Miniprotein binders against b1l550. Designs and how they scored, part 3

Target 1, 279 residues: b1l550
Amino acid sequence: MRLPEELLERARDIHSEAPSHRIKLDRVGSFGLKVPVEFKGFLLLAEADVWVSLPEGRRGVDLSRQVEAIYELSNPPKDPFSLCREAAISLLEKLNYADSSGVSIRFDAPLQDGESLKYYGVEISSIASDEIINKIRVEILGMTACPCTAELIRAYKSSEIAATHTQRSLGILEVSTKAEHPDPDKLASIIERAMSSPLRTYTKRPDEGGLVIRSLSNARLAEDVVREMIHLFLEEFGHLPEDTHILAAVRSMESVHMHDIYAERSFSLDEIRKEISSH

## First folded at step 10 (miniprotein)

Design kt15
Fold by ESMFold2, fold request of step 12:
Structure kt15 (fold): chain B 279 residues (1-279), chain A 83 residues (1-83)
Amino acid sequence: as target 1 above (279 residues)
Amino acid sequence: SWKKVRIEFTFDEENREEVLEFLKRLARELREKYGLTVLVYVEDGRIRIFVKGDPEAVDKFIEEVLKELEKRGVKYTVRVEEL
């Protein structure tokens, strides 16, 4: 049922009023929107958040215009990076009172895994204000093998056991930059190469044995996984603007403990270069 | 009322990055001077500026941007679209 248009002249325009408490809000928006995206030939269902700033003199935001902005751009489906950026610009254009806007898009990205696929997590965002700031977060699981336990077992004189504990570890790279979003596959590759070995969707027995041997041959502490991620990131993306900010982290679900181990480092490109050059 | 304008610049020169940083700095200064919202970004190799606010202030912003580009000796083609 549609109500009569004439009521708009009689009813208060609540959202255009001044609020009782004149406080600017940084992010007011619609979160958890389902949007289709096209990523490297795949049609995926993504989740999006859209928002704008709200000045102290305006009580509410035009939420329907926010949703309209991204959905207009999502049909037909397009790549998530273009959608994210274009929607952020559109929001700033459509909502006159906003001095900034933002969009985030989350999806599971397919990655070739032999004759099959595996998936890793991607979240991208674009923030438009005086310029566009792009952020990407990639999360992918790998295998780590503990070098400490491996060394103890190697040194054990009377042991028939040659082993160490192995576990799944979640690697994280998050990049915030004025440049275009880094390719998520390259970020995922950096994370996997920093691990003791990648995880596979499935393996045959001989390949499974090889995977385990690879992990034992590349035993790494969680701390060293993070260091290797940073090294590999700088090799591939050292050309990004100097104020690019990176977070590199690993959360390791240690198979011999009831708890996880976590290691992390955040830095800007100019800061880390100075740190490395001083050694 | 509000005025919203999209300005698109095409440059003949290979120094687009230098001009982009200049425009970002200039836009930052002018937005504060006139109380405007200004976004500077790149689209398909072209530099775009979106500006919104008071109509007279928007007009002054556009005038000053073009004036400063001429002072800098930058060669360009420009398209102005009111939204």
Scores: ipSAE 0.548, ipTM 0.862, lowest interface PAE 2.1, mean pLDDT 90
Fold by OpenDDE base, fold request of step 12:
Structure kt15 (fold): chain B 279 residues (1-279), chain A 83 residues (1-83)
Amino acid sequence: as target 1 above (279 residues)
Amino acid sequence: SWKKVRIEFTFDEENREEVLEFLKRLARELREKYGLTVLVYVEDGRIRIFVKGDPEAVDKFIEEVLKELEKRGVKYTVRVEEL
């Protein structure tokens, strides 16, 4: 049901009115849109957020224009990196009053695991202001084994391979850069390699035993995992601009506690290089 | 009134990074000076500048960018598109 045209002509443009308080807003937009993307040969339905800045003298944002902008670019489906960047630029071009724009796209990325699939969480963002800042967040589950408990049990039972508590741990790498988005598969690989072992979608008996033994032989604190993630990241992505910002984090779902163990380090590439060079 | 302009520069590959940093700095200065919105980015190996704002200010921005590039002796091809 459409309102009669006569009513539309009489209606005030509420969005263009002066606000009650002259305050600039950093982000105004639509959050939780669903958009199709093509990623690694898969057609995925991703969640998207789109926003622009709002100047102090304007009451509201033309939200319909924002939604149109991203859907125009989503047909036909394209890679989420291009979609994110192009949509951010398009928003800035279409919304006259905006001095900045941004897009975020979230989905589960497929990862091959033998004849099956794993997945990792991805959030891709692009912010357009004076420059384009590209952000990618990758989250993937791995397994950790506690070295402290292993040492206690080793001391008690005098076993070469000591039992210890194991748990699922979520590794997180977030990268913000003026360069292109880093490869999410490489980021996921770094996280998995930093864990005691990767997770497997399915295991046969010998594989299951091997997975656990690997974890026990490679016991790591959450702190160890974060440090290893940073080390591996520098090896793979040390070529990124020095002002690139990284968050490396782990949330361990500790199996002996009701709570999680969390560790993180936030840094820029220039900062971490100075830190390493000082040793 | 708003004027929107996209400027596309094609540079020889050897000078692209230096020119990009220069344009980013210049764009920031001119944005503040003229009260413009300016985006500098790379697409398909080409440097693009999107500028919007007051028509006279946009024109001055374009003129000043081109003048500064000439002073540096940078060879480029430019395409200007009004949106």
Scores: ipSAE 0.584, ipTM 0.861, lowest interface PAE 0.8, mean pLDDT 92
Fold by OpenDDE base, fold request of step 12:
Structure kt15 (fold): chain B 279 residues (1-279), chain A 83 residues (1-83)
Amino acid sequence: as target 1 above (279 residues)
Amino acid sequence: SWKKVRIEFTFDEENREEVLEFLKRLARELREKYGLTVLVYVEDGRIRIFVKGDPEAVDKFIEEVLKELEKRGVKYTVRVEEL
């Protein structure tokens, strides 16, 4: 049932009123929207957040306009990178009082694994203020083998391939840049290559054996994985602007402990280049 | 009253990056000067500026941007659209 127009005319515009406290808000919006996106030939239902800033003199945001902005751009479905950027701009254009806007889109990205699929988690964001800042976060599981235990086992039993504990590890790359969004598949590949081995959706017997042997022969600490991620990232994405910010992290679900091992490094490209050049 | 304007610049490829950086700097200065919201971005190889705020301030902003581009001798085509 739609409210009669007469009732609307009598109602105060609560959103346009002065707030009780004149305080600017950084983000006000709708979180957990579902929007269709096209990604790598897949039509996916993604989760989206949309927001704008709210000036100190305005009580509330016109939330309906925010929602309209992203859905107008979501039909027909488009790539999430363009959707984020265009929606952020549209929000800034539509909401007069906002001096900044942002959009975030999250989904599981399909990744080919032989004749099957695996996936990685991705969050694509764009923030519009003076400039557009594009952000992408990729999370993918891999396998790590512990080199410390391997060395202990080697010392105890003379074997060419030392047994060690293995576990799933979550690798994370987050990139914020004024350039275009980095390719999430490339980011996922960097993470996988930084691990002892990638995970497989299915394995045939020969493949499974090979996967484990490769992991054992490429044993890596969580710290090693993060450093390798950074190294590989610089090789692939060193062309990004110097003010590009990166978070590289690993959460290893250690199979011998109840807790996880975590390692991270946050840096800008200019900072890390200076660090590397000093050695 | 709010005025919203989208400015689209088409530059020759050779000077686009330098012009973009110039426009970003200029936009920041003018934003602060006039109390405007200004977004500088690239879309489809074209530089776009979105500006909103007080109508007189927006007009001054546009005038100054165009004037500064002329001073630099940059060849450009411009499309101005009020939103």
Scores: ipSAE 0.601, ipTM 0.866, lowest interface PAE 0.8, mean pLDDT 92
Fold by OpenDDE base, fold request of step 12:
Structure kt15 (fold): chain B 279 residues (1-279), chain A 83 residues (1-83)
Amino acid sequence: as target 1 above (279 residues)
Amino acid sequence: SWKKVRIEFTFDEENREEVLEFLKRLARELREKYGLTVLVYVEDGRIRIFVKGDPEAVDKFIEEVLKELEKRGVKYTVRVEEL
């Protein structure tokens, strides 16, 4: 039932009222929206969060305007990077009382694997305040082989290629920068190259054997993976602004333990360069 | 009352990065001074400033930005749009 428009004239604007407590809020918005995006030739349905700040003197945010802002920009579908940035700006422009805005878009990114597809998780964000801060988080699975067990078995059986336990490991790279969003495919590639081997959607017998042998010959601790991710990141993305912040992490789902092994490093480009140069 | 203005600058390529950093700093100072919301960003190779707030404060902001750019002798084309 649609309420008569005449009733709107009698209703108080609750959102514009003074709040009971004069406190600024950092983020108020709609979370879990579904928006279409175009990514690498694919049309994907992504999850989106949109928000703005709310000043201390205003009770609520005009949520409908936020939703309208992102959907206006999402039709026709566009790349998620532009959508995030443009929507963040649009929110700041449309919501007079907001001094900050933000958009996050999440989806599974397709990645070609022979005749099949694999994927990685991606979250793309933009925050508009004084400047635009772009954030991207990439998560992709790889395989690790344990060098410790390999060394134990080598000592016992004197084999060239020592057997060891292998497991799936989730690699994570999160980048926050005032520059444009880094290419998520490149980030995913860095993570995969930091692992003992990449995962495959399917393998034929010869390929499977080769994949495992390669993994065994490239055994890495979770700590090794994180360090390698950082190293490769610096090689590929060392041109980003010095204040760019990075989180590199791995969660190894260890096959010999009931728990996971986790390692991470958070750093700015400036900080990590100073650290490396000191050695 | 709120005034909203988008300023678009086109600079010659050689000094864009330095000018951008200058504008970011200046915008931050003026934001604090006048109690404005100011966003500085680059789009399509052009520097854009979005400013909103009290109409008189917004006008002062624009005047000061343009004045400071003139002092630096930077050649630019500017487009000002009220939203």
Scores: ipSAE 0.580, ipTM 0.859, lowest interface PAE 0.8, mean pLDDT 92
Fold by ESMFold2, fold request of step 12:
Structure kt15 (fold): chain B 279 residues (1-279), chain A 83 residues (1-83)
Amino acid sequence: as target 1 above (279 residues)
Amino acid sequence: SWKKVRIEFTFDEENREEVLEFLKRLARELREKYGLTVLVYVEDGRIRIFVKGDPEAVDKFIEEVLKELEKRGVKYTVRVEEL
């Protein structure tokens, strides 16, 4: 049903009014939009959030124009990084009263695993104000093997037991930078290499045995994984601007506990380099 | 009424980083001075500035940016697009 256009002459434009309380809002937007993206040859369904700032003198945001901004750019589907950046710029251009805008796009990224695929989580954002700030978060599961229990079992009087507890651990890298978004596959690779072993979609029994042996040979505490992630990140991405901010974290679903173990470190490139050079 | 302008600069890419940082600093100064929204970014190797606000203030912003670039002695090509 479409209402008569003539009503616009009689109706107040509620959004353009001044609000009762003149308070600027930082993010007003439409969240959970479904958009198609093209990523590494795959057509994926992504979820997007779009927002703008709202000045203290304007009551509401033209929400349909926000949605329009990203959907106009999403057909035909394009890579999510271009979509994210272009939509953030378009929002700032389309909504005259906004002094900043932002877009987030979330999807599951495919990763080759033998003859099959596995997936890892990606969330990117671009925030436009004085300049564009790009953020990417990558999450991927790996396997960790506890070195403390491994050592206790090795020291046990009978040397015939080779064992420790293993578990899924979720590795997280988050990067905020003025440069282009880091390649999510490289971030996922850093996380996987920091773990005791990657996870596989499936294995045959001999291959599964080899995977477990690798894990035992590369036993790591959650703390060790975070430190290794940082080391590998610096090797790959040390060229980013010095004010680039990183969060490296692991949430380990410890098989011998009723709860998870968590370790995290946040830093800027400038900060961590000074820390390392002091040792 | 609002004026919205996109300015695109092409520089010798060898010097682009120095000019980009200069333009970012200048844009921050002029944004506050004139009450404008200004975004400085790079697109396809070119520096772009998006500016919006009061038409007279936008015109002054553009004039000052070009004036300061000439004072700095940089060689550039510029394209101005009103949106």
Scores: ipSAE 0.538, ipTM 0.858, lowest interface PAE 2.2, mean pLDDT 90

Design kt15
Fold by ESMFold2, fold request of step 12:
Structure kt15 (fold): chain B 279 residues (1-279), chain A 83 residues (1-83)
Amino acid sequence: as target 1 above (279 residues)
Amino acid sequence: SWKKVRIEFTFDEENREEVLEFLKRLARELREKYGLTVLVYVEDGRIRIFVKGDPEAVDKFIEEVLKELEKRGVKYTVRVEEL
């Protein structure tokens, strides 16, 4: 049912009123939108959030204008980075009362794995205020092998077994920068290289054997996986602005425990360089 | 009442990064001075400034940005679009 347009002249514009409590809101938006994106030759259905700031003197946001802004830009589908950035700018342009806007886009990114594919999680955002701040979070599973158990088994004199418990570990890199979003494939590669071994979609038995041997040869504590992520990140992305902020973390689903292990470090490029230079 | 303007600058490519940082600093100063919302960004190799707020304040912002660029002695092409 569609109501008559003439009612707009008689009804109060609730959104444009002042609220009874004059409090600024930082993020008011529409979350969980489905948008098509084109990523490395794949057409994907991504999930998006859009928001703007709301000043203390305005009661509500025109939410339909927010949704319109991103959907206007999503047909035909385009790469998610362009969509994210362009939508954030469009929101700030379209919603007069906002002094900032933001867009987040989430999808599973395909990654070549021999003759097959695997995937990793990507969330990007762009926040527009006095300039654009770009954020990317990449999450990918890898394999870790525990060096503590490996050393104990090695020390077991009657055993020549190269063994330890292995598990899937979720590596996380999150980057917030004034520069363009880092390439998510490069971030995923950094995480995988920091692990004891990457995961494969499938392997034949000889290849699986080699993968396991590699993981045992690269046994790493969760703490050292995080340290290696940071080392590799600095090698590849040390050129980013000094105020770029990074979070590096691993959540390891330890196969011998009922609970996970978690390790994390956040830093700016300026901060970590000073730390490393002091040693 | 609101005025919304997009200003687009084309500079020599070798000078663009230096001018971008200058415009960012200037925009921050003038944003606070006039109570405006100002976004500085790059699109297709061109520097864009989006500004919105009180019409008189927007006009003063534009005037001062152009004046400071002329004072700095940079060569540029400018396009101003009211939204």
Scores: ipSAE 0.537, ipTM 0.857, lowest interface PAE 2.2, mean pLDDT 90

Design kt18
Fold by OpenDDE base, look of step 11:
Structure kt18 (fold): chain B 279 residues (1-279), chain A 83 residues (1-83)
Amino acid sequence: as target 1 above (279 residues)
Amino acid sequence: SWKKVRIEFTFDEENREEVLEFLKRLARELAEKYGLTVLVYVENGKIRIFVKGDPEAVDKFIEEVLKELEKRGVKYTVRVEEL
């Protein structure tokens, strides 16, 4: 049932009224929208959040216009980076009262693994105000082998390749920049290379054995992984603006403990360069 | 009523980065001065300024931006579109 349009003439515009409390809100919007995106030849259904700021003198946001803004840009499906940026700008253009806007898009990115696929998690964001800030978060699983236990077992059995416990570890790189979104595949590659070994969707017996041996031969603490991620990031993305902010983190799902080990470093490119140069 | 304007500048490639930083700074200063919402961004190799607010303030903003660019002697083409 559609209500008669003439009712709009008689009804108060609730959203435009003054609120009971004159307080600005930073983000008001629709969260958990589903939007199609094209990524590396795949058509994916992504989750999207859209929001704008709300001034102190306005009771509510026109949510329908926000939703319309992103869906207009989603047909035909396009790359999620362009969609995110364009939608953030469109929100500011469409909603007169907003001084800032934002869009986030989340999906699992396909990654080729031989004849199969693996994946990594992606969250892309763009925030528009006086400037556009682009944010990308990449999460990918890898494998770590513990060097401490390996050393203990080496001492005990005098073996060339020491057994140790291995576990899945989630690596995280989050980048916020005034530049374009960094390449998510490159970020995922950095994370995988920082770990003891990558994960595989499927392995044949020789491949599985080789993967484990590689992990054992490249045993790393969670702390080592984070430091290696930072190192590799600087090599690949050191050309980004100095005010670019990075979060590098790892969550190791330790196989000998009931809890996870977590390590992180948050930094700007300027800060980390100064730190490294001081040693 | 609010006036919304998109200004599109086409610059020679050699000066685009310098001009962009200048325009970002200028736009910010003018936005604060006139109480405007302003966004400066690059689209398709062109510098775009989105400005919205009081109609008179928006007009003043545009005039000042163009005046400052003229002072710098920068060659540009400009398209102004009311949205």
Scores: ipSAE 0.265, ipTM 0.711, lowest interface PAE 1.7, mean pLDDT 90
Fold by ESMFold2, look of step 11:
Parts: structure tokens; C-alpha cells; sequence
Structure kt18 (fold): chain B 279 residues (1-279), chain A 83 residues (1-83)
């Protein structure tokens, strides 16, 4: 059933009215949309949020126009970075009253793991106002091994035990920049290389033993994983704009504790370079 | 009434980043002065400025941007598209 379009002449345009309380809103939009994207040869169903700013004199946003903007750009499916950026620009162009717009796209990125696959989490955003700010967050699990316990066990008299506690740790890199989004695979690689060992989808028994031995040979505190992530990030992405902002973090599910350990550092490239140069 | 315009500039490669920062600053300043919404971005190696607002203010914005570029003596080509 479709209602007659002639009713638009008689009905109030609720969205264009002034609200009872004239308060500007920063983000008004549609969240949790499902959009197809093409990433590294895979067709994925990603989750997207779209929004615009709403001035104090306008009561509501044209929500259907927002949804339309991203969906018309998603067919045929394209890479999520282009979709994100193009949709943010389109929103600002299409919604006259908005002085800013934004799009977020979230998906699990496939990663080759021998003859199998593993994955890591990706969330990208593009926010358009007077310029475009691009954000990317990458999360990937790795293995950490405690160096303190490893040293104690190594020194343990008469011990036949050559071990330390190992655990899964979630590594996080989040980058906000005026440049293009950093390559998520490179960010994931930085996180994995900072850990004691990467995780595998599966291993045969000899390979599993080797993985554990590798992690013991590369034991690291959560704090030092974060420091190594920052060091590796600066090697790979130190060329980004000076005001690029980064968060590096680890949440470690310590196998000998009932709780997690967390370490993080946020910084701009200008800030961290000054800090390092002072040593 | 509203006017929406996309301005696209092509510059020699050697000048692009310097000119981009100049145009970002200029567009921000003029947008504030005239009550306009602007977006400066790069598309396919070209610098784009999207501007919207009052038609007379948009026209003044375009005139002043082109005037300031001419004063810098930077070689460019331009395409103006009304949306």
C-alpha cells in the first residue's frame, strides 16, 4: 500500500520545523546498517553507521536520505575505505542543513594463516566538515608470555619445568589522521610482531610446541608490547601528518589471574617524537 | 535559497601539498566570514572544494578563492560545477 503523494501538500513537514528546545546536535543518523563491501577479494557483509550534524533551528534529519546515500554507493560492492569516504562526502552534499557528516564501517578482515584463515577486527570512519578526518581501529589477538615467571622458573633449582604462563592478549591500534586510512593489514602486522607470538587457527602437535617455545623466547610484559607497538608504528607510519593521533593498547587475559591487565598510550606524532628525542 | 558548488583544481605535482594547506586555511577563513559550509579534499590527485550556503555568499567565496590563487602566481586549471 502506498499513500497518495498529494498528502505531502496537506501534512506538516515535521523535520523542517524548529524544535521546542533549540539545541544543536552533533550526530543524528542511522546506526547498525548492513552493507556489502569487497575487501582483499572477499565479499563481506559489514556493519555501518551514518550521521550528520543537526543545527539548533531544525527539528529532524531526513533519515531515509542518509540510508539512501550509502546504499546507492554500495552497489556494486566496493572496498570499504572508498565507500566510507565517498558516503561521508555524499551526506554533506545531500543534506543542506548539515555542517558535518560521518560514516563508520565495521568488519572482520580475513588474514591468510598457512593453508587456513584467521581474522582481525577493523572499524574505519570518515568525518567530513571543513576537511576529512579518517579513523581506523584494528584489534587482533596474540599470545604473550610472562618474562618475570619465565626467569624465576629458569633459575628454579632442581626444576624440570621450563615454562611460564602464557595467555591471549588483545592488541589495539587506533589511528586518527587527515591522510588516507593506514593499511589495516600493516597495523595488524605491527600488533602481532609486538606480541610474544601470533595465534594460529590450528597447528599440528610439533607446530604447536614450536609456537609455545617461540613465545617463551620472546617473553614480553603487556607494557613492553605497547612500547614495541609504538616503536614499530613509528617505523612504518612516521611519515603521516604531525597531528595524527594514535592509541596503542593491550588487554591481556592473564592466565594466572581472575582479571585482565590493561596498558595503553595515546599520543600525537609530534608529541611522541619530542619524547623519544629527549633520550 | 541555497547554492551548492564543487570547485576542482589541478596543480603541478610539486606544489600540491603546499597549495592544499593554503586552500584549507583560506576556505575555512572565508566560510567563517560568509557563514558557509565548506569541505576541502583531494579526489583523484586533484584538489576539490565543496561549498554551500547563500547564493550570493557562495559566489563571493568562489571569486575570492580564485583571486587569492592568482595572487600567489601558482599555475592551475579549474572546473566549477554547480550541484
Amino acid sequence: as target 1 above (279 residues)
Amino acid sequence: SWKKVRIEFTFDEENREEVLEFLKRLARELAEKYGLTVLVYVENGKIRIFVKGDPEAVDKFIEEVLKELEKRGVKYTVRVEEL
Scores: ipSAE 0.563, ipTM 0.870, lowest interface PAE 2.0, mean pLDDT 90

